# Ledger of designs, part 3: VHH binders against q9c0y8

Target 1, 316 residues: q9c0y8
Amino acid sequence: MSASHPGILHEYTERLVAFELVGKSNVTLTSNVTRSLLLFVGGLGDGLLTVPYVQELVNPLDEIGWSIVQVQTQSSYIGWGTGSLKRDDEDLHKAVDYFLHIGGADFSTRKIVLMGHSTGSQNVLYYLTQSILPNYLIAGIAQAPVSDREAAYQFNGKEKTKELVDWVKAEYLDKGLGNDVLPRSKVENFFGEVPTSANRCIDLTDVRGNDDFFSSDLSADDFAKTFGNLKEISGSTAHSQLILLMSERDEFVSPSTDKAQLLNRFRESIRPTTSNSSLSGIIPGATHNVGPKSSPEALKWLINQLITALRSFIDQ

## First folded at step 1 (VHH)

Design j6 (framework vhh_5j56_2)
Fold by ESMFold2-Fast, scan of step 1:
Structure j6 (fold): chain B 316 residues (1-316), chain A 129 residues (1-129)
Amino acid sequence: as target 1 above (316 residues)
Amino acid sequence: QVQLVESGGGLVQPGGSLRLSCVASGFTFSDKSSYAIGWFRQAPGKEREGLSSISGSYGGSTSYSDSVKGRFTISRDNAKNTVYLQMNSLKPEDTAVYYCAARGFPSEYTLTADEYTYWGQGTQVTVSS
């Protein structure tokens, strides 16, 4: 059913918005009281309000003095097909910069946690690995980090996926046409109606493509280049923590994948070791988006885990 | 509320030196600061030109426009909440009103005036015989 949500729509840069949901306290990021925030980025096809559990986080976070903000990037909805992790990272830096400068209190005391869902998990890991981090970004949270490449193997077949990769390389990348949109008829089984560039297709579906962070067939050396390469906070000896929350019943992960083993491999690769959060885990009974088909306990577990994490950051 | 106050401008002969100061209030400069301070100038009938910036968010990293590289040096004194612009080998072409400005964490090269949120009133520098 249709619904109305009280909040503030922020214009953080040209054409891009972020939506702050307002809780029972009616305190907002534009208030004179300094609030910390969880900045949420969705996955492929997501935009504002498309991930249902975000609405459920509003009041629990409000009770501990945190706001939740959903960010729209150029990649939101169908825009991801012609995008890149680098373009997403640029948008996320603009959003982070914007939220430092709103409100009447000293922004240097404001804490920011960047949370991603699905391919938003790649956005979080990329953000933490590409640049020296701002001194207010204390954690990244990756919810349902999944391999897009292995999902393509599962739903389309491994050989068909490799055939697509080879064709895109031969007909587009080798000809310098990486930014060209692929014919819909060739990719609709992988990406539906979404206009998808040759570069974006390869980033998501090729072995060691630019987005290929979470595949179970990657080596320890591959994970060392991502999880092993978290950047320091500028002007500090501290590093942001990384929290990984996998969904137990994730429909985008093969049933043959040992999720606990894969999560442990990610965690063991995290450097510095102090960035490896003990709050990482598997959300019991959760579907990919912790949606209505999840076990009744899944959403409560996620909320409690996030509140525990955010409370620990306030107490430090 | 953030405020910036420039000082140190004046009249100087070609080849001379001046040091401009920018005192900030409403936030604290430190190596942990997410603020960057930039120096800009505006000559009569021209747009504002970015000259130099210094950032706490990037470990005190600095940037310079090509027109001032090797002649101007930006520095920070966090204890005094002050940013300086040391100007050497001044030329008549350096005559302008000089502004300091503050911005948040930069995601890319930023000597563009539109990227800066807080501005001082400016201080006049005249290079003339």
Scores: ipSAE 0.000, ipTM 0.112, lowest interface PAE 20.5, mean pLDDT 85

Design u1 (framework vhh_7ubx_2)
Fold by ESMFold2-Fast, scan of step 1:
Structure u1 (fold): chain B 316 residues (1-316), chain A 121 residues (1-121)
Amino acid sequence: as target 1 above (316 residues)
Amino acid sequence: QVQLVESGGGLVQPGGSLRLSCAASGFTFSSYAMTWVRQAPGKGPEWIATIYSGGSTMRDDSTKGRFTISRDNAKNTLYLQMTSLKPEDTALYYCATGSDWLRGYESHDYRGPGTQVTVSS
């Protein structure tokens, strides 16, 4: 359905924008009062307003003094096929830097929580593992962290996915053509009409590719490389928290996968232990995007869990 | 500010041994994976080994029988023990934060200036 949404469109860098939804208070991040910020990044194919539950978060967050902002990156919509987690991380750092310098913001009072949906979960985990974190960035939230590689196995077949990986390595990577866009006829069953580079294809579909954080066949040593490598907060001995929220009925996860066991493996790998949030869990009855086919209680559970988390961060 | 300072390099004869150290400051060393990388003149960078925050290690197959990576979190120091050195091991050796070399590209936050190892008579 067509709709109008009140808000502010922020130009956080040349050619990239972030959209702040405005709640009933009409208070924004450009106001003369300091507000805390939930910075939301979507998954593959997402951009502004494409994840419907985000709109349902605006008023509950507004009531506790938080703004929600959806960030557009170079990877938004169809741009992801020629992108990387590193390029996404650079865009997210620019967005964070921008929001620190508007309105009444300062490093000691404004808190930022980075939330990702789907492959946005890889963006969040990557962000938290690459750099020493500023004292205003207090937590990451990963909603529907799923394996893109195992999703490819489900939808295209494991052997066909491995054949694609082998072909891309032989015909592109071994020849130094990692940045070249693959012929659509070879990859349309995996990526549709999205222009996809050889490097991006391998990142998503190869065992231990650059995006392969959440696969159920990964070892404890593999998880230690990501979950075991959360960075400290600058000027503090504290670390940011990581909250993992898996969807119980996620259509991108095999029914044979024990989600509770996999979530526990992720949580057990988080280091330091102080970064392991007790608020991590499985959203009851939720589809991948907590959409209309979810159980009626799924969205309310997600909203309540997020409000509980954000309140606890202010009360610290 | 984050700093990494390597030491322990020098001239050594073939078959000899060296122990390299990397002193880290400006961050919580124990929370970071740490990597050793080398670069010979006219060659690209070559990953040697990574040690994760939990103590697990990954090593390049061509050197893993001769090189051992270790860490001392109480001293904020990373080590590389090198044995049975060959002329081909001549390179600038540097330490770096992170483990991204295992994925075939450089995405380290921080890298030291390096310590020169020369294997020659």
Scores: ipSAE 0.000, ipTM 0.116, lowest interface PAE 19.6, mean pLDDT 85

Design u2 (framework vhh_7ubx_2)
Fold by ESMFold2-Fast, scan of step 1:
Structure u2 (fold): chain B 316 residues (1-316), chain A 120 residues (1-120)
Amino acid sequence: as target 1 above (316 residues)
Amino acid sequence: QVQLVESGGGLVQPGGSLRLSCAASGFTFSDYYMTWVRQAPGKGPEWIATISSGGSTMRDDSTKGRFTISRDNAKNTLYLQMTSLKPEDTALYYCARTPGYFEKSLYDYRGPGTQVTVSS
């Protein structure tokens, strides 16, 4: 539906933008008052304004002195099919660098929290595990972390998904054609009309592919390589906290999966242990995107959980 | 205004077949992905299948061998062909419009639904 949204469109690098929604205070990241920010990255197919609950976060965050910023990356909309977590990470680092240096306020006190939705959860976990972090990046939040591989098993069947993986490896990867776009007729049941490279297909659908962080069949050793590998913060004794928020009625997670048990396995793997936030949990009655089919209390629970987390960071 | 109207439900014996239809109006039907969803008594909504504007399909693994989604863009109509029906298929079936690609839950409008009851 058509609507107008007050805000600031930031050009954080060549051809890429981030949109800051403005709350009732009219205070922004470009003002003379120092504000902290929640930097939001969406999932597959998302871009600016495509995740509806983000708009519901604007005024609650504004009341505690935080802005919410939605980032557009090269992977936004249909770009993800030829992308990678590494390319997304490069875009997110450019956005973080930009937001540290804007406005007339004291940037030494500005805090940044990364939040991901769906595959944005992989982006957040990847960001926190690649390199030493800046001392202003204080937490990562993963909302609806789900296995794309296990979703493909549900959509198309486990055997057919494995057959696709084997075919892509034999016909593309083994021949050095990982960057080639796969024929639409071979992958449309997995990725619809999105042009998808051989590498991207494997990243999402293969066992231990580059995006395969959240699958229920992964071992404790597998989780130790991701959740157990959160990088230190430069110039600080503290590490960024990781907050995991799973949706209770997530339609992308098999009904045979015990979500509470899976969340517990993720959390037990987090290192250092101080990065394992007690605010992690299951959003009661929530669908994948905390949408209209969620229980009436789901969105309110999510908002309250986020505000609780962000308030706790103000006193740091 | 967007309207989606389902039809073709009814009472059928186990092992039987039904074809559901969804008549769309108020938008350019051929530009959108379309989805079938069902809701059984006492359970949450369950996604069944999505079909792209061009006719490519994404189907839930549990029903894909028995259910086929299709569309007729000239008639602005979405179909669900159901075979080998089981008592567990008893549900309200509704169609939905989606602008999405991979994410099956990305829909903005749905119809009122048509009831399917599988019983002797």
Scores: ipSAE 0.000, ipTM 0.180, lowest interface PAE 15.8, mean pLDDT 86

Design u3 (framework vhh_7ubx_2)
Fold by ESMFold2-Fast, scan of step 1:
Structure u3 (fold): chain B 316 residues (1-316), chain A 123 residues (1-123)
Amino acid sequence: as target 1 above (316 residues)
Amino acid sequence: QVQLVESGGGLVQPGGSLRLSCAASGFTVSSNYMTWVRQAPGKGPEWIATITSGGDTMRDDSTKGRFTISRDNAKNTLYLQMTSLKPEDTALYYCAKDYSGHFLPTESRYDYRGPGTQVTVSS
């Protein structure tokens, strides 16, 4: 059986919605009281209500005066295969702008944090560092930042992944056909039934492709281009903070990868150094999406870490 | 109603072989991506192999020389043939309907309907 969820469906732009789950207080972002929000963007294949831990965040966040909002973008569900980080960033900026102007709240006291799951972590880092518009956020949270390229190496083999990249470049990109959908028979082993453009395939699977932020084989110079470029908060001299939360048992990360060392390499690259949150860490016992196959402590740890982070922003 | 029932596990010596079965009802396996996932005590779920609706197979590189995924469309059943078993293969094995391609989160990607089948590799 399906379930019903109380909340507000916000239409933040034409055809795109964001769903605010309502907690026990029944206070919402459309109320006359000032309320902060955590804007949540999922990973590949995600949309509204697809990441189960989000529902578990509703009441803990409600208790501290925060709403959680799940954003639908053009890339939601199967749309990501013909998308880009730039298109996602445009959608996220429209959502942020909508919530900054909703309910007549005093904007000086309203805090916005952008949280991403999986490839939503690339969306967060892009928004904070490579955005096409000014950054209005006080912090970004990246949960399960993983390399899609290295996941392709793990599941399909490194050589087969490189063969795909070379073929797509030769037959599509070099011919100006980057927006064309690749034949399903060529890519179903990588992307299943999802229509995937040549550009999107390369963004995800090529070395230093547009989505390639978290690969363990990237250099310090590569990390400096992303983590080293956090933007100032619009209207302030303060910089957005970045919180990185890796899953200890992430099935999309090779067992040969030292996650603690990789996390430290990301953190060492963060500039300004004040944006390197001490709340970054490894979620003990967590699977990729902190789901039912995680250890019992994983979800509670995530909730406590998020409450700690969000409370610190209120106390500023 | 959709059901998946795993079987074929048990205790086996290192170097041995097992064939796991997954009997599906309420849907057609040949029309879906189907996958085998395992979970060892204290570890998260580990993807092993997928068979596409078209019949192509994808396998984790660490096991692909030893494990083979297949299906029998007439019986609406998936198989995992395991050879040269090692102690580290000890886990609960699940079959699952795979809703889409390889980079989606495990819990939203896989429909685990069955209780799994336990494989223990011990001398």
Scores: ipSAE 0.013, ipTM 0.447, lowest interface PAE 7.5, mean pLDDT 85

Design u4 (framework vhh_7ubx_2)
Fold by ESMFold2-Fast, scan of step 1:
Structure u4 (fold): chain B 316 residues (1-316), chain A 120 residues (1-120)
Amino acid sequence: as target 1 above (316 residues)
Amino acid sequence: QVQLVESGGGLVQPGGSLRLSCAASGFTFSSYWMTWVRQAPGKGPEWIATIYSGGSTMRDDSTKGRFTISRDNAKNTLYLQMTSLKPEDTALYYCARESPGFYDTKYDYRGPGTQVTVSS
């Protein structure tokens, strides 16, 4: 349906915005009070207001002195098809930098948590592993981390997916045409109507492609390069915590995948071990986006888990 | 069938040490997260520590300086090394296999427990 949402639209860099939903307190990140933020990035096809549970987080977070802010990146909506995790990371750093420098009396006490949904989980993990983290970026949360490659195997077939990868490499990457948009007829079964570059196709569908963080067939050495490589917070010996929240009924994960075992493998790979949050878990009865087809307890569990995490970060 | 059998409890004086063992059978022990939980008289169960299949550990802040969880996958055995024991550590100690797909303190199997009593 349609609705009006009170909030503040922040322009964090040229052409890109972030939307802060206002809770019952009417306190915002521009108010002259200490307020921390959960910076939310969606998955493929997402943008502002497209992940329904985000709106449900507003008042619970408001009660504990946190704002939720949804970030629009160049990859939002259909832009992801010609993007990369590196480009997304650049946009997210600009957003974080903006929110570190806005506000009234004492923005220096503001804590930032970066939360991703779906491929936003890759954005979070990538952000936490590339370089020394900004001051006060204390945690990353990955909700519904899934393998896009294994989803392609599930929906399109493993051999058909490998044939696509081989064709894109031969006809585009080997010819230096990685930035060219693939013919829709070749990729519409994978990516619908979204213009998708050769590079982006490979990032999502190839074994050990740039987005391939969560596949169940990856080795411990593969996970060590991502989960094992969390960076320090600037000016501190501390590292951000990583919280992994998988959906129990995730329709993008093969029924043959043991989600509990896969989550365990991710968590075992997290280094330093102090970054391995005990708040990681499986959201009971949750679909991929914790949507209407989830069990009734799923949304409440997610809200309670996030409130527990955010409270622990402000009290420490 | 899954079986977990704890041993190593007993009476110990304050400041003493004990090593608890849990013998596991009926499942691929190396593939599961294993946990120690205790229940003091008149209180509910309290989580102590979890060890992941890869050997990494999570420990309760009140005990992590004194208790060490470890595993020997070749022997299908879980251990809890307890040092600097205090009267408040008196409890029945259970080993538990973490429930697959449910990580908010739910366990699908636990042993009968081994009693630890700390008194002078």
Scores: ipSAE 0.000, ipTM 0.132, lowest interface PAE 18.9, mean pLDDT 86

Design u5 (framework vhh_7ubx_2)
Fold by ESMFold2-Fast, scan of step 1:
Structure u5 (fold): chain B 316 residues (1-316), chain A 123 residues (1-123)
Amino acid sequence: as target 1 above (316 residues)
Amino acid sequence: QVQLVESGGGLVQPGGSLRLSCAASGFTFSTYGMTWVRQAPGKGPEWIATISSGGYTMRDDSTKGRFTISRDNAKNTLYLQMTSLKPEDTALYYCAAGDRFTYGSELPSWDYRGPGTQVTVSS
């Protein structure tokens, strides 16, 4: 369907934009009124307005004095196939820096929460744990954190996925061709039409690849290397909180995976312990993107959980 | 509001052919990539083929040359032509909007699956 959406398109760096959806108050981040913001990053294939529940967050957030902004990165749409979490992190730092300095903003009153969907969850965890530069940001929210590697196992088969990994290593990585785009015929059943580099393929599909944060077969030591390394907020002794929201009916998670147990393993690995949020949980009846096939309560639960989190950050 | 309804399955002998159809409604069909997925009893879903909004096709190597995916945007219908069927092709076949990496996880594709049509290949 076609639709028009009121908002402001921000150019936060050369060629990259972020879209601020405007709620019923008509207050924006460019006004002289300081607002806090939820900075939303999508997953593989996402661009502006492709995750439907984002639009449903606009007015609930507006009512509590928050704006929602969806970030376009170089990885948006099909760009992710030749990208990396490191490149995404660089784009997200530029967006955060931009939003800390526009309108009436100052560091004493404007709060930023980074929220990711799907592989956006890897972006959030990378930002909080493996980022190079410290930026002010009070919390990260990961919605539908899933293992891309285990999804490949589920849909393509474990042996077929491992054969791909071995072939890419032998024919590309061992030859210094990590940035070369793989032949489509070899990867189209994993990545469709998206031009995918050897490095990106390995990041997503190899055991302990650079994106492999959420796999159920990872050890406590593996989780300690990611969840165990949350960075400090610049200029503060506090650490950003991490909120993990898994979808109960996530079609990218094997039915053999105990989601509650896996979520608890993630939470137990979070360091410092003060960053572990009690607001983490499983969204009842939710599909991966909290879409139309979800149970009727799923979207409302997600909205209420987010509002509760954001209210707590402004001490309400 | 989104509906995907598969048809055309049935019992067929090894070496036979079937044509599956998927009727789509409730979304702008022509703008979506469309996928066929199958699931045999006790196994996880297996991707078969995807066709882009522009008509470009991608196929699993194990069925390449035997299965052909196509679409008719005027009829909002997706097709899978299957030839040289084998007992190992026995499965519930369903269509989905998009694929798991380009459309699946972020678009309604994996939220939008039909109930499936059963294909049984036996002598």
Scores: ipSAE 0.000, ipTM 0.208, lowest interface PAE 13.0, mean pLDDT 86

Design u6 (framework vhh_7ubx_2)
Fold by ESMFold2-Fast, scan of step 1:
Structure u6 (fold): chain B 316 residues (1-316), chain A 119 residues (1-119)
Amino acid sequence: as target 1 above (316 residues)
Amino acid sequence: QVQLVESGGGLVQPGGSLRLSCAASGFTFSNYAMTWVRQAPGKGPEWIATISTGGSTMRDDSTKGRFTISRDNAKNTLYLQMTSLKPEDTALYYCAKHEYGWPSTFDYRGPGTQVTVSS
């Protein structure tokens, strides 16, 4: 739908932008009033304004003194096909650093929550496991964490997916050509017209590839290496919380997958245990992006869950 | 290149039935998951159903029991069987080759087929 949105477009690097939506208060991260922020990163194909529920979060969060910022990374739109979680993490750190140095009479009170949608969920988990977390980053939220590998199995077939993996390894990785773009004719049924490198293809589709955090066939030991390695907040005994919000009607999760059981397996693996949030759950009636085909309660449930989480963090 | 041609739409009364078809060419049809989406006047595209390469189906709960997605790989054709049609089902219906992402990332190569449900 065509629309105009009031906001500030921030250049957090010379090449990348982040868009802050302005709520009814007209208070922004550049104002002389200190505000905390929810930094939002989308999934494959996403960029600014592509996830519609983000617009719906603006005024509820504004009412509790939080700004929402959507971050564009090098992986936004079609850039993800030649990207990696490591490159995304580098972009997200630059965005975080930028927002700690703008606006507010007392920015030392500014807190940051990192929220991801879809493969943005991998970005959140990666960020929380790779860095010593400074005291201003207080939580990660993963909305619609989904196995890209199992989605490929569902839509392309398990055998065809394994055949692709074997071919890419033999013809590219074994030859040191991991950064080369694969011929479209070989991968168009997986990634469409998006230029996709050999490394990115393997990261998404191989068993225990670099993006393979959420597959239902992974062991407890596999989950312990990711969910079990969340970093503590530097200079504090507190830990950043991880909130996992799965969509009940997620079209990218096989109908044979027990989402409640899988969510419980993720949560049981979280270490330190203080990072395991009671606010994790299944969004009732939600499609993958909590879109128009979701049940009427889905968006309201998501908004309420996020407001509850952010309110609890203000006094921490 | 990919070509998708939808057909089977028309004017029907509430409670009626229609069978939509999508003839595919320019790609190996059996290698792709396929989906149906619709767009009502003044609204964005809405996902209806997807069928995998193996034949498993995913459907929107609001159309479950009324709409059935199926495919015939020998004919390179995708189908949507619609029953108990309601005025709110009035829309242009598109078939799409499935790609990662919600309907905004689907490859819409066809002109769509109009379904109008009215008395």
Scores: ipSAE 0.005, ipTM 0.342, lowest interface PAE 10.5, mean pLDDT 85

Design u7 (framework vhh_7ubx_2)
Fold by ESMFold2-Fast, scan of step 1:
Structure u7 (fold): chain B 316 residues (1-316), chain A 123 residues (1-123)
Amino acid sequence: as target 1 above (316 residues)
Amino acid sequence: QVQLVESGGGLVQPGGSLRLSCAASGFTFSRYDMTWVRQAPGKGPEWIATIYSGGSTMRDDSTKGRFTISRDNAKNTLYLQMTSLKPEDTALYYCATDLGYSESFYTGKFDVRGPGTQVTVSS
């Protein structure tokens, strides 16, 4: 229930922190040795240390010269309900800038990989598609990319979800009240106790809402606008690699969804084609969080896949 | 509809200074992140700096001590203050913005760029 974790808590901007777990080497991102960075973004409801496999990555990454850092954004814990992908992107860019300039040192050549869990996968894809990337971010990894809209269909029913969307549009968006928090009694079955704005509700639950990247009912043209639009790295003709790791037993994906086919549709849409990593795949026996209810091999598979990817980025 | 127009470029001596401006129209400027990019002859585009809608900035390390990005939301204008200019700074400088998924996702236009303003650093 409770534990102590050795590490460094970084204040990357006013009020926001990022936590670096320290591995057996005791080498950190503040050390005199240049370290590569895996910057980890959680999903809805996540904050520091809430995704258990992150701590299991520390020593395997440390052995190959990588540090893992979990970033807290304004959207951490319950803040996501009044947030947006654009606000998250601003926080992530501040964190990246901090780690390139930590302690007044120049680490502009530090290799960075951005990894997202759940809706953190939307954060990763969004980051890679917005602007020409600074010459430091070489890959994005999306673990358990899922459709929040289709999850709402699964848990609340498609018709009830569409009724909510129509009501929010009529009573809030059409009236210019997109930033207003919705009455809890209307949305508690979707978002529980989390204060949720009209805009955020629509982003997550509407067809082609701002977060709607992974739904199985989206067209090839829809995927081309996201997966087909990876930005180049500044000063280079190269683009970041995108690695997609779906969980085989993901409880937030309908049992009627063919995950292998859906993953293949995502991968086919990636442009440039060189950004389509062969390391993308399905984590065998994994639950959404690759948690304790996963098959015993799931976590080991994830660790091995990540180490293989990170080694390839250094040795290229 | 959406337009970005750069100005302020020209010929300058090494060690000189220039201030570039980017006038934005056709969108709510204050809501969007703005970026300066340059492209030298025969090279790919090189990112210089981004200023977020919230006002914070991210800068390329090679220029961060000499170049400062800023914005004036009341005038819908983005600026790049350049000091201690070097011959290597010779390039076409343009501003760019991404209109975000709610607008660009449906139109297929994720970035908007101006025509650029030429900066030449030569004796």
Scores: ipSAE 0.000, ipTM 0.150, lowest interface PAE 19.0, mean pLDDT 85

